# VH-VL binders against COMM domain-containing protein 3 (commd3), part 31

Target 1, 195 residues: COMM domain-containing protein 3 (commd3), of Dictyostelium discoideum (Social amoeba) (q54qk4)
Amino acid sequence: MNLSEDVLKGIETLSDEKLINDSVFKHIIDTCFLVILKKKTESDLFDNKAVSSVDTIALKQTFSAFIVFILESMKINYDQSSISDLLEEHKLSSSRIDFISNYFKEYRVAIRKHLSVTNFHFPHIIDVNWRLDLFMKSNAVEKLNTPVYLINLTTEQEENVKGKVQFAATLDQLQDLVFKLRDAQKQIERSSIKS
Below, E stands for the ipSAE of ESMFold2; O stands for the ipSAE of OpenDDE; V2 stands for 0.75 times the mean of E and O plus 0.25 times the DockQ between their complexes.

## First folded at step 22 (VH-VL; framework fv_olinvacimab)

Design M06 (from L02 with heavy chain F101S, light chain W90S; at its last look DockQ between E and O 0.51; V2 from the best seeds 0.00; counts 0 for: pae E 4.2 > 2)
Fold by OpenDDE, look of step 22:
Structure M06 (fold): chain C 195 residues (1-195), chain A 118 residues (1-118), chain B 107 residues (1-107)
Amino acid sequence: as target 1 above (195 residues)
Amino acid sequence: QMQLVQSGAEVKKPGASVKLSCKASGYTFTTYYMHWVRQAPGQRLEWMGEINPSKGRTNYNEKFKSRVTITVDKSASTAYMELSSLRSEDTAVYYCARWSSDYAFDIWGQGTLVTVSS
Amino acid sequence: NFMLTQPPSVSVSPGKTARITCRGDNIGDKNVHWYQQRPGQAPVLVMYYNSDRPSGIPERFSGSNSGNTATLTISGVEAGDEADYYCQVSDKSSDYVFGTGTKVTVL
């Protein structure tokens, strides 16, 4: 299975019993599966007092990583043995592997069924086009009579299934967006250094 | 095509041990967990334990944990279950069963009768 | 421990419909599987994920699961359907749990 380094690091974080105690571990795992099954939301991850001892960014990264792991595993229909092997390779204890395995036993089929729903997968941005529009009037534009950029994002949810996201933005709005994206990037980088 | 073939019936005395075998064919043995499930006469199915044939990792029903050992011979695509300290209540048909990713216990052995009597 | 309870027996006339129930706390949130076991034979998977039929299982077999009860329904019952039927779930706390079993008798 081809998982990103970040995802693998997230999985390995689950092996750190000092950082992620058993209570937190169980909560993360439980929440991940239930979020995938749309029984809980990501916000529920933080509703447990047990997670208060864990850095928020680290927790989010670990959570996201494990979500990806679950989804990718189910997408390719990874068998029980392979799942266990991968987790073992990333130094999870037998106890934690067994814990995770039990969740897979219970929720595997349900998760795979959810994966078949197109709305479950987030689309990927595969192309970006833009043009300057001097005449576009949009409620999304705060400033009147200013140049507006029309942004077209081409997305792909499934192979050869493309979508488009269109929006208009002023230069200021674009700058704000870029700032936020850079901020997010910095946070990710910071988290990766700490892990 | 895919099948599990178990060893023959066993008769044992109380306190003895029994080791049953389950040979898999028609699929990749190491890919699927192998399980043992027993059924006493007129009783429901009871899960005993499982093994990852690839790594030899096992999980047992707590009820049997102290007495049951599940192993595999990968080269022979065979799983084994040894039950020690046999009691009369251990008289049952013992099944091996494969756990599939989608189908739960989709392949079962034909069962092995183990009779424990003095 | 998670428990599954089934009626001990269900009698049905040929051509009629048999309904086998499996009760458990919030079982509707679980994936229920069903096994058929004819006398002297090993169990056979007849239903998985509540309502999905394995290949080779006739459409006469159907499954549902909601609330605290899962149900295996056999329409147009035939003599060959006489068997014990077991529901089963995977539980993170109890591992693999089988129901108490239901003997279906075709009158």
Scores: ipSAE 0.130, ipTM 0.679, lowest interface PAE 3.2, mean pLDDT 88
Fold by ESMFold2, look of step 22:
Structure M06 (fold): chain C 195 residues (1-195), chain A 118 residues (1-118), chain B 107 residues (1-107)
Amino acid sequence: as target 1 above (195 residues)
Amino acid sequence: QMQLVQSGAEVKKPGASVKLSCKASGYTFTTYYMHWVRQAPGQRLEWMGEINPSKGRTNYNEKFKSRVTITVDKSASTAYMELSSLRSEDTAVYYCARWSSDYAFDIWGQGTLVTVSS
Amino acid sequence: NFMLTQPPSVSVSPGKTARITCRGDNIGDKNVHWYQQRPGQAPVLVMYYNSDRPSGIPERFSGSNSGNTATLTISGVEAGDEADYYCQVSDKSSDYVFGTGTKVTVL
């Protein structure tokens, strides 16, 4: 599986039994799966006294990383043995691997069906426009002559259902976005779900 | 053509051990968990345990945990199940079966009859 | 632990519909798989994840799962459908649980 360095670090944090005790671990895993299924929200992660002992930044990073791991595993159709092997390579104990594996076993079909419906409704980008402009912020640090790119995406969810997405980005932010999109495309090509 | 071919029938005395084999062909052996399931005469199927053939990691039904050992030989694409301290109640057909996360138990061996008689 | 109960037998005339039930508490929340076993043979997967049909299984096999009951339905029953049928779940708290089995007899 080709995951970003940050995602892999977040997954490996689940192996640190001092930082993430079993109660916290089980809560993180349960919440990740149920958030994907829209049965819980991210706030449910923090509304649990067991997690109060964990650094908030580490907790968020681990939670986000594991959600990405679930979604990527479903995208490339990783089987249980492949999931278990990856988790073992990242130092998770057999008991924690078993716990995660049972969640995949129980929720795999529900998540796949949820992703299929969500992907069908996802807007498709049909046009991209951009321009360089000056961006000034009211009641904030003024950045006169700070170059900002205004990106306009024209989307189409279904025939005759059009939308627009507009955002502003610095050159550095645009370069990062392009790199991440290119990396995701290469990951899809290498992972080939099509037979 | 994917298949699982099991070792032949066994007759054992109470207290003995039996070791059964299951040779896989036609698919990547290490990608799927291998399971052992038994069926006593006229009874339901009963799950005994599983193995990750890539790393050798096992998980057993608690009922059998003290007596069952599942192993693999990756180079031979073969799984093994050893059941010790045999009792007459262990008389059953023993199946190996591949678990696919997409298709459940989609490939079964032909079964091996183990008869335990005094 | 989770338990799955099936009727011991179902008799059906050729061309009619056989319905094989599998009962368990809240089984509708689980992924149910079905296996056909002819006498002296290994089980064969005929339905997985409640209602998905493997390649090579005729469309007359269908499955449903809701509430406390999962059902395998065989319409247009043929003599070759005579077999034992088992439901199975992979429960989060129990690893792999098979039903008690149902013998389908085609008369």
Scores: ipSAE 0.364, ipTM 0.719, lowest interface PAE 4.2, mean pLDDT 84
ESMFold2 (binder alone), look of step 22: mean pLDDT 93; pTM 0.944

## First folded at step 23 (VH-VL; framework fv_olinvacimab)

Design BB1 (from M04 with light chain D29S; at its last fold request DockQ between E and O 0.58; V2 from the best seeds 0.59)
Fold by OpenDDE, fold request of step 24:
Structure BB1 (fold): chain C 195 residues (1-195), chain A 118 residues (1-118), chain B 107 residues (1-107)
Amino acid sequence: as target 1 above (195 residues)
Amino acid sequence: QMQLVQSGAEVKKPGASVKLSCKASGYTFTTYYMHWVRQAPGQRLEWMGEINPSRGRTNYNEKFKSRVTITVDKSASTAYMELSSLRSEDTAVYYCARWSFDYAFDIWGQGTLVTVSS
Amino acid sequence: NFMLTQPPSVSVSPGKTARITCRGDNIGSKNVHWYQQRPGQAPVLVMYYNSDRPSGIPERFSGSNSGNTATLTISGVEAGDEADYYCQVWDKSKDYVFGTGTKVTVL
């Protein structure tokens, strides 16, 4: 199975019993499976007091990594032995491997069913184009034409499979989006420094 | 066809050890966990332990942990179960069974009768 | 102590429906599997993950699981259905757990 380095690192983080104690570990695993099954949300990850001892970014990264691991594993119908081997390779303890394996035993079929109806694969944004659309309302003399920006995102899901996402936004909406993106960027940078 | 073939019946004295074999064929041996389950006469099935054939990692029923050893020979696609310090209560048919994430215990050996008697 | 309890025996006439229950605390939240064991033979998987039927198992076999009871239903019972049936789950406290078994007798 071809997992990204980031995902593998996230998995490996689960092997660190000092950083991720047993309580936190179990909570992460439980939450991941239940989030995939739409029984919980990501916010539920922080509902356990035990997680307060863990860096938030590290926790989120580990969470995300493990989600990807679960999804990819289920996508290819990864067998128990292979899952176990992968986890062992990334230095998880026997007890933790067993714990994870047990969750797969319980939720494998359900997850696969969900995968059949839900796309968990997010395309990558590879290009962004925008244009300003000045809606000349021909019929309404009195309505102030608010300029709207048309944003086109070019996405790539698989090699050479391109998609497009289009949306319209006012200047204010666009500014808000930019702000949020910058915030996300900062978080990514922060995570990169810690790695 | 996928199958598990077990070794033949055993007769042992109390205190002795028995080692049973289970040869797998028709599938990738290292891909699925192998389990041992026993059944005493007129009794329900009882799980003894499991092994990941790829790396030899095992889990045992606590009831048997001190006496049971499960191993594999990957080259021979064969799993083994050794039970030591045999007692009369260990008289049972012993099964190897493959566990599949998708199908639970989907393949079973034919069983091996182990008789422990004085 | 987690246990799976089955009725010791179920008698059914040919063509009728047999229902085999497996009782366990909150078993409805677990995946239940069922095995058929004919006399002198190894167990055979007849139902997995509560209600999924393996290839080769007739449609007259069905499974359900809710609350504290899982049920294997055999409609149109035939003589060949006479066997012991075992439910099975995985539990964190006991690992792989089998039920007490139910002997189905076809009258």
Scores: ipSAE 0.481, ipTM 0.778, lowest interface PAE 1.3, mean pLDDT 90
Fold by ESMFold2, fold request of step 24:
Structure BB1 (fold): chain C 195 residues (1-195), chain A 118 residues (1-118), chain B 107 residues (1-107)
Amino acid sequence: as target 1 above (195 residues)
Amino acid sequence: QMQLVQSGAEVKKPGASVKLSCKASGYTFTTYYMHWVRQAPGQRLEWMGEINPSRGRTNYNEKFKSRVTITVDKSASTAYMELSSLRSEDTAVYYCARWSFDYAFDIWGQGTLVTVSS
Amino acid sequence: NFMLTQPPSVSVSPGKTARITCRGDNIGSKNVHWYQQRPGQAPVLVMYYNSDRPSGIPERFSGSNSGNTATLTISGVEAGDEADYYCQVWDKSKDYVFGTGTKVTVL
């Protein structure tokens, strides 16, 4: 399975039972599976009082990482042993691994059918906004202000079908994103066959 | 060609134990959980437990938890189920079966009859 | 506690339709799988995830699941369909639960 280092770190955060207690853990897993099925949205992740005590950036990164994990495991046809082994390798407890496995038992085929029936065309980005935000960890021992850029992409998939992609990033993460986009563009320009 | 081949019939006395085997072929043994399911004469199928054959972690039906042990030999692609303190009510056909997230119990062994009588 | 009940038998004439029901509390929210077991043989998967047919199972087998009842339907019943049929779900509290079984007799 080829997961980026960032994705693996986000998954491993699910093993930190002090940062992510069982109530928060169950909510993250439930939301991940239901967002893929279009039964919930990313805003539902924060619409639960249990998660208000958790670092918002860590929560969002873990949520995004686990969605990637679900989708990649389906692409390579991982089954229960492979998934269980990977999660154990990243320090999740047996009870948390079992909880995740139970969601795969319930939703794996529904997700596969949803992705298969729904043709997926990536939305076109038609607008980009951002702002600097001061981030406070209200669940911490002390009040901290951490600068974060809130990036908002306005998308359009079909006529009159608009969407919004919103994510938070530090300056370092934004610089890395820009560098990778420029590098990908240069690789395409170097190719004699554009694909 | 995926298949599960089980060990032969057993006759046991009450209080003894039995250890059954289930050899897998035609697929990667360590990718899927292996299960044991039994069927007493004229009765429904009854799930007994499961094992992750890669790392050996098990989960058991509460009814059997004190008497059942499921193990694997990865090099032989073989799962085992041992049931101890046998009683007449344990007379049944015992199946191994593979669970797939995509296809449920899609592969079954041929079954092993265990008869418990004095 | 979650349990699945099936009628103990269903009789059907050759060429007609057999309907085998599986009842459980809110079973319509669960994924139901069906197995055929001929006498002296291991179970064989004939329907999974309510309505999906495995490769090699004839199109005359179909499934549905709504409310408190899941149904396996066999149209154009043949003598070879005479068997026991079991529904099955995975349940959060009981893990793998099988139904009580239905003997289909072709008369």
Scores: ipSAE 0.717, ipTM 0.887, lowest interface PAE 1.3, mean pLDDT 86
ESMFold2, look of step 23: ipSAE 0.682; ipTM 0.880
ESMFold2 (binder alone), look of step 23: mean pLDDT 93; pTM 0.945
OpenDDE, look of step 23: ipSAE 0.418; ipTM 0.745
ESMFold2, fold request of step 24: ipSAE 0.208, 0.226; ipTM 0.673, 0.687
ESMFold2 (binder alone), fold request of step 24: mean pLDDT 93, 93, 93; pTM 0.943, 0.944, 0.945
OpenDDE, fold request of step 24: ipSAE 0.454, 0.456; ipTM 0.761, 0.760

Design BB2 (from M04 with light chain K92S; at its last look DockQ between E and O 0.32; V2 from the best seeds 0.00; counts 0 for: pae O 5.4 > 2)
Fold by OpenDDE, look of step 23:
Structure BB2 (fold): chain C 195 residues (1-195), chain A 118 residues (1-118), chain B 107 residues (1-107)
Amino acid sequence: as target 1 above (195 residues)
Amino acid sequence: QMQLVQSGAEVKKPGASVKLSCKASGYTFTTYYMHWVRQAPGQRLEWMGEINPSRGRTNYNEKFKSRVTITVDKSASTAYMELSSLRSEDTAVYYCARWSFDYAFDIWGQGTLVTVSS
Amino acid sequence: NFMLTQPPSVSVSPGKTARITCRGDNIGDKNVHWYQQRPGQAPVLVMYYNSDRPSGIPERFSGSNSGNTATLTISGVEAGDEADYYCQVWDSSKDYVFGTGTKVTVL
């Protein structure tokens, strides 16, 4: 399974027993599963006094990383043994691995069912390429001879299942897209710093 | 065809040990947890323990934790269960079973009868 | 300390419907699996995750789980359905727990 470095780092954070004690660990795991199942909200992560000992940013990052891990694992129907192996590779203790495994045992089918009807099935962008077409005539565009950018996104839904999204954009449209993406990026950064 | 084939019947005296084998075929042995479940005559099924064949990590029923050892030979796709300090109450049919994605035992061995008698 | 209780026996005439119950505290919040065991044979999975049928299991087998009771229903019972049936759950305290078992007799 291809997980981002940030996600893997988040998983490794869960192996640090000094930073994340057992009480906090259990709370994070429990909250992640229940948030995915819409039984709790992200705010519930902070309802336990035990989490006060952990840096808020680190806590949020770890929480988010583990959510992604759960969702990606269930998306590809990752088997129990493989999940355990991955966690072991990232230095989680046997006790913590067992704890996580138990939650998967109980909730994996429910999570998979939930995934089938929710937006968690969005593919990930893994590559971007572009080219400029100076002569592209579109019947839908009144202005002939405007340069158009052709953008190709390579996406991945599951392991070795790649897709492509292609679209055309004028310079103005592309600038608007970039602006919105930067805005999203800033929002993520702000949420990480203020929390 | 996916199947589990267990070793033959055993007769043991009280205090002795027994080691049973379970050979898997038709699927990737290291992908699924292997379990041992026993059934005394006329009694319900009783879970004994599990092992991750990939790493060798085990979990045991507390009732048997001091007497049971589950191991695997990955090269032979075989799981083992050793039960020590046998008692008459340990007389039972012992099953190995694979745990599926849905947390159910979807494949079972044929069972091995272990008789403990003086 | 989690326990699953089943009736010891259920008798049913051919073509009729058998209902096997499995009782446990808040069992409706758990995932229940069912196994069929014919005399002298190993258990066979006949129902998983409360109501899902494995491949090869007839549609006349169905499962439900609510409150404190899970139920395996066998409609149009045949002679071949005579067996012991066990419910099973996972519990955080005892890991894998099996019910007491129900002997289904086809009259």
Scores: ipSAE 0.022, ipTM 0.587, lowest interface PAE 5.4, mean pLDDT 88
Fold by ESMFold2, look of step 23:
Structure BB2 (fold): chain C 195 residues (1-195), chain A 118 residues (1-118), chain B 107 residues (1-107)
Amino acid sequence: as target 1 above (195 residues)
Amino acid sequence: QMQLVQSGAEVKKPGASVKLSCKASGYTFTTYYMHWVRQAPGQRLEWMGEINPSRGRTNYNEKFKSRVTITVDKSASTAYMELSSLRSEDTAVYYCARWSFDYAFDIWGQGTLVTVSS
Amino acid sequence: NFMLTQPPSVSVSPGKTARITCRGDNIGDKNVHWYQQRPGQAPVLVMYYNSDRPSGIPERFSGSNSGNTATLTISGVEAGDEADYYCQVWDSSKDYVFGTGTKVTVL
């Protein structure tokens, strides 16, 4: 994860239980997640009596840093152990780490969907299914023992708008497709796009 | 290919202890919390506890907290669950499962039958 | 005491629709996950976060969650869908809670 010094400092501010008491802490976490989902705005951060005595600069820096943390952890696909370990390294208590983890359990998938819809993107494959067919005619004197896989790709574009791509392939054709997809993946991985 | 492979079936007497293992492969063991879930014959799945395999912090279902211990060996990518003071009602299939923020319990071990009888 | 209650069984003819309910107080405020368990096998995730399908699960599986009831719907039921189905939530007071389970029989 590539977090700036300002972001890390803002995250560590959440560990200062004298400056950021539990009520303020919970309000900051709740507001961060809901702002990303467009269910709250930054003004909601300040429209709470719990934060009225907190230094406005510190409050805004911490809020902004934690939003960046949420988004970056989603981008690099950090899961519970990685997030918990990072927060512990920056001195958050077990109870605060658990509270943050619970918000990821609640909102992680909703945020991922929101980010997917907000950005322009090509349809992406979200599901693959297949069935094996044997082409044997009930009234035929000829047997066709060439198994064929009917492949159905489910794609998604914009807010659960789903599409289908359907094709038939023999085992040999399917193996060739997999080989070509792996080769394309290797060429992408050899570039600096992964950084 | 991601998988969890558990130790074999156990037969125990009341009052004994059992220690089960769950070996992970095909993913980074220390990124995800590992859980233990049991299922008595004809009954629902019941969560027992979890561990952060990177740092060893555990949380247990209050029902089992006095009798269950979950540990890991990071170098072997293996989680363990020990249940002490066994009773006949502890007869169940015990599963390990990985929790993902994105996909819930998306990987399960094959289960280990523990039979407690005299 | 938070609990998830499911009907013990559902019978459905091939090609028809099975609806498996999971009831809990304010379950509509929670994220519901569903698992399929065939006899002698481990559970397999078939739906997560109320309505999302894992890779490899046919689109004839769908989910909904509102009020006090979450529902897993299997349209075009096939013989291979015969299994036990469990709903599951995470809850701040009870951690990971599973439903009572529903046996789906394809007649």
Scores: ipSAE 0.711, ipTM 0.882, lowest interface PAE 1.2, mean pLDDT 85
ESMFold2 (binder alone), look of step 23: mean pLDDT 93; pTM 0.946

Design BB3 (from M04 with light chain D29S K92S; at its last look DockQ between E and O 0.43; V2 from the best seeds 0.00; counts 0 for: pae O 2.7 > 2)
Fold by ESMFold2, look of step 23:
Structure BB3 (fold): chain C 195 residues (1-195), chain A 118 residues (1-118), chain B 107 residues (1-107)
Amino acid sequence: as target 1 above (195 residues)
Amino acid sequence: QMQLVQSGAEVKKPGASVKLSCKASGYTFTTYYMHWVRQAPGQRLEWMGEINPSRGRTNYNEKFKSRVTITVDKSASTAYMELSSLRSEDTAVYYCARWSFDYAFDIWGQGTLVTVSS
Amino acid sequence: NFMLTQPPSVSVSPGKTARITCRGDNIGSKNVHWYQQRPGQAPVLVMYYNSDRPSGIPERFSGSNSGNTATLTISGVEAGDEADYYCQVWDSSKDYVFGTGTKVTVL
């Protein structure tokens, strides 16, 4: 598994039993797993008296690092020995390693199912075609003199499983769509700069 | 094809020790915890303990903790279970089994009968 | 102390449905796994995480878990389903707890 230096530092913070006592540790682990399952929010990390003594930046960094750890371990299909060994390499005690292993035993399959459903709703676009059509039939108007564009998206959900999405748009609707996509792109760029 | 192959049947006297083996093949031995589970005649399955085969750390059922030792030989992909101070109630079939976070006890050995008789 | 209790036996006619219960205090909050053990053989996983089927287990095997009872259901029972069945839970105190076992007899 290749984790960034920041992620590894955040995991090692969980080994510092003076900074992160057992009640704080348990709260962090519980919140990480339940946030992935959409049963808690990131604000729940801070709405608990157990964590009030911990520096907010350190708490956020550790929380984020452990979420990344959970997700990466699932992506590469690490099982108990591999997870335990990595945590031991980063100086977690046997009791903390066992506590984390217990959460994987309780929640691993639920998280995998949740991620599978989420991923299954994501066909990606592999091709775009369009043509201009000067006439569109309408029940109210037989000759529509407004230009319309017929847009065809070719999608792929799984290897060799392809689909098509077709829609019609006027020039004004296309310009609005392009403007909204550019605005969304700027929001993504701001988020990446802030991260 | 994932497989666990166990050593043959044993006959022991009370007070002796027995050491059983379990050889794994067809999967990465050091990625999954290995377990020992026993079954006395006509009784339920009973968990005895586990080992991280990569680093050798063990956890034992309190019932057996003073008498059981689980070890591994990583180069041979083999786990061992030693049970000491044998009693007649230790007569059972002993299984090794792999635990997976995703699939629970999905791979079992064929079992080893240990008979403890005076 | 947490315990898993199963009926000692269930008799069912070929082609009918067998329901094997596993009772434990608040078992509905736990993940239940099921094993089939035919005479003289090792256990075989037939259901895991309450309701998931391993590859190679036919769809006539299904599972549920709610409240204090988990259930393994075998529809269209065949003679080859005659075996002992064990539920199993992992508990946060590091115990791998097996049920008392149920012998399914196909008449």
Scores: ipSAE 0.697, ipTM 0.879, lowest interface PAE 1.4, mean pLDDT 85
Fold by OpenDDE, look of step 23:
Structure BB3 (fold): chain C 195 residues (1-195), chain A 118 residues (1-118), chain B 107 residues (1-107)
Amino acid sequence: as target 1 above (195 residues)
Amino acid sequence: QMQLVQSGAEVKKPGASVKLSCKASGYTFTTYYMHWVRQAPGQRLEWMGEINPSRGRTNYNEKFKSRVTITVDKSASTAYMELSSLRSEDTAVYYCARWSFDYAFDIWGQGTLVTVSS
Amino acid sequence: NFMLTQPPSVSVSPGKTARITCRGDNIGSKNVHWYQQRPGQAPVLVMYYNSDRPSGIPERFSGSNSGNTATLTISGVEAGDEADYYCQVWDSSKDYVFGTGTKVTVL
């Protein structure tokens, strides 16, 4: 499973018993699962005195990272053994792995069901390629040669299940798309710093 | 075809140890937890423990924790269960079982009878 | 302290419906699995996560779970359905827990 470096760092943060004590750890895990299932809200993360000992930004980052981990894992129906292996690779203790595993045992079906009806199951872009092409109008009277960029996105939704999205764009359209994507990127960066 | 094949019947004396084997085939051995479950004559199924074959990580039923050891040989796709300090009450059929994605035992071995008698 | 209780036996005529209950405290909030065990054979998964059927299990098998009782229902019972049936759950205090088992006899 391909997880971002930020997500993996968040998981590793959960291995730090000095930063995240057992009480805070359990609270984070519990809250993540229940937030995904719409039984709690993100605000509930701070509704525990134990979390006051942890930097707010670190807490939010860890919370967010673990949410992504859960969702991505369940999106591809990641097996329990693999989940445990991943967590172990990122230096979580056996006790903490067991704790997390228990939550997956209990909630994996519910989470997957939830994913099936929500927008959390979007495929990830794993590759991008492009080429320039010319669109010619077949009408002999108006041959409009307009240069068009053909963009191919390779996506992955499940392990080893790849999809492709193809679209055409003019230079102006492509520039607009790039601008909007950069804007989104900036917003994500801002949110990660301020949160 | 996915299957688990267990070692043959064992006869042991009280105080002895027994080591059973369970060979997996037809699936990726390291992907699924392997469990051991026993059943005494006329009794219900009883969970003994589990192992992650990839890492060798184990969890045991507290009832057996002091006497049971579960191991794996990844190269042979084989799980083992050793039970020490055998008692007459340990007479039972012992099953290995794979734990599926849905946290259910979807594949079982044929079972191994262990008889403990003086 | 968590335990699953099943009736020791259920008798049913061919073609009729058998209902096997599994009782446990707040079992309705858990995921229940069911296993069939014929005499001298290993258990076979017949129902998982309360109501899902494994491949190869006939539609006449169904499951439900609510409150303190899970139920495995076998409609149109056949002679081959004669077996012991076990419910199973995961519990944080006991890990994997099996029921006491129910012997289904086809008359």
Scores: ipSAE 0.049, ipTM 0.645, lowest interface PAE 2.7, mean pLDDT 89
ESMFold2 (binder alone), look of step 23: mean pLDDT 93; pTM 0.947

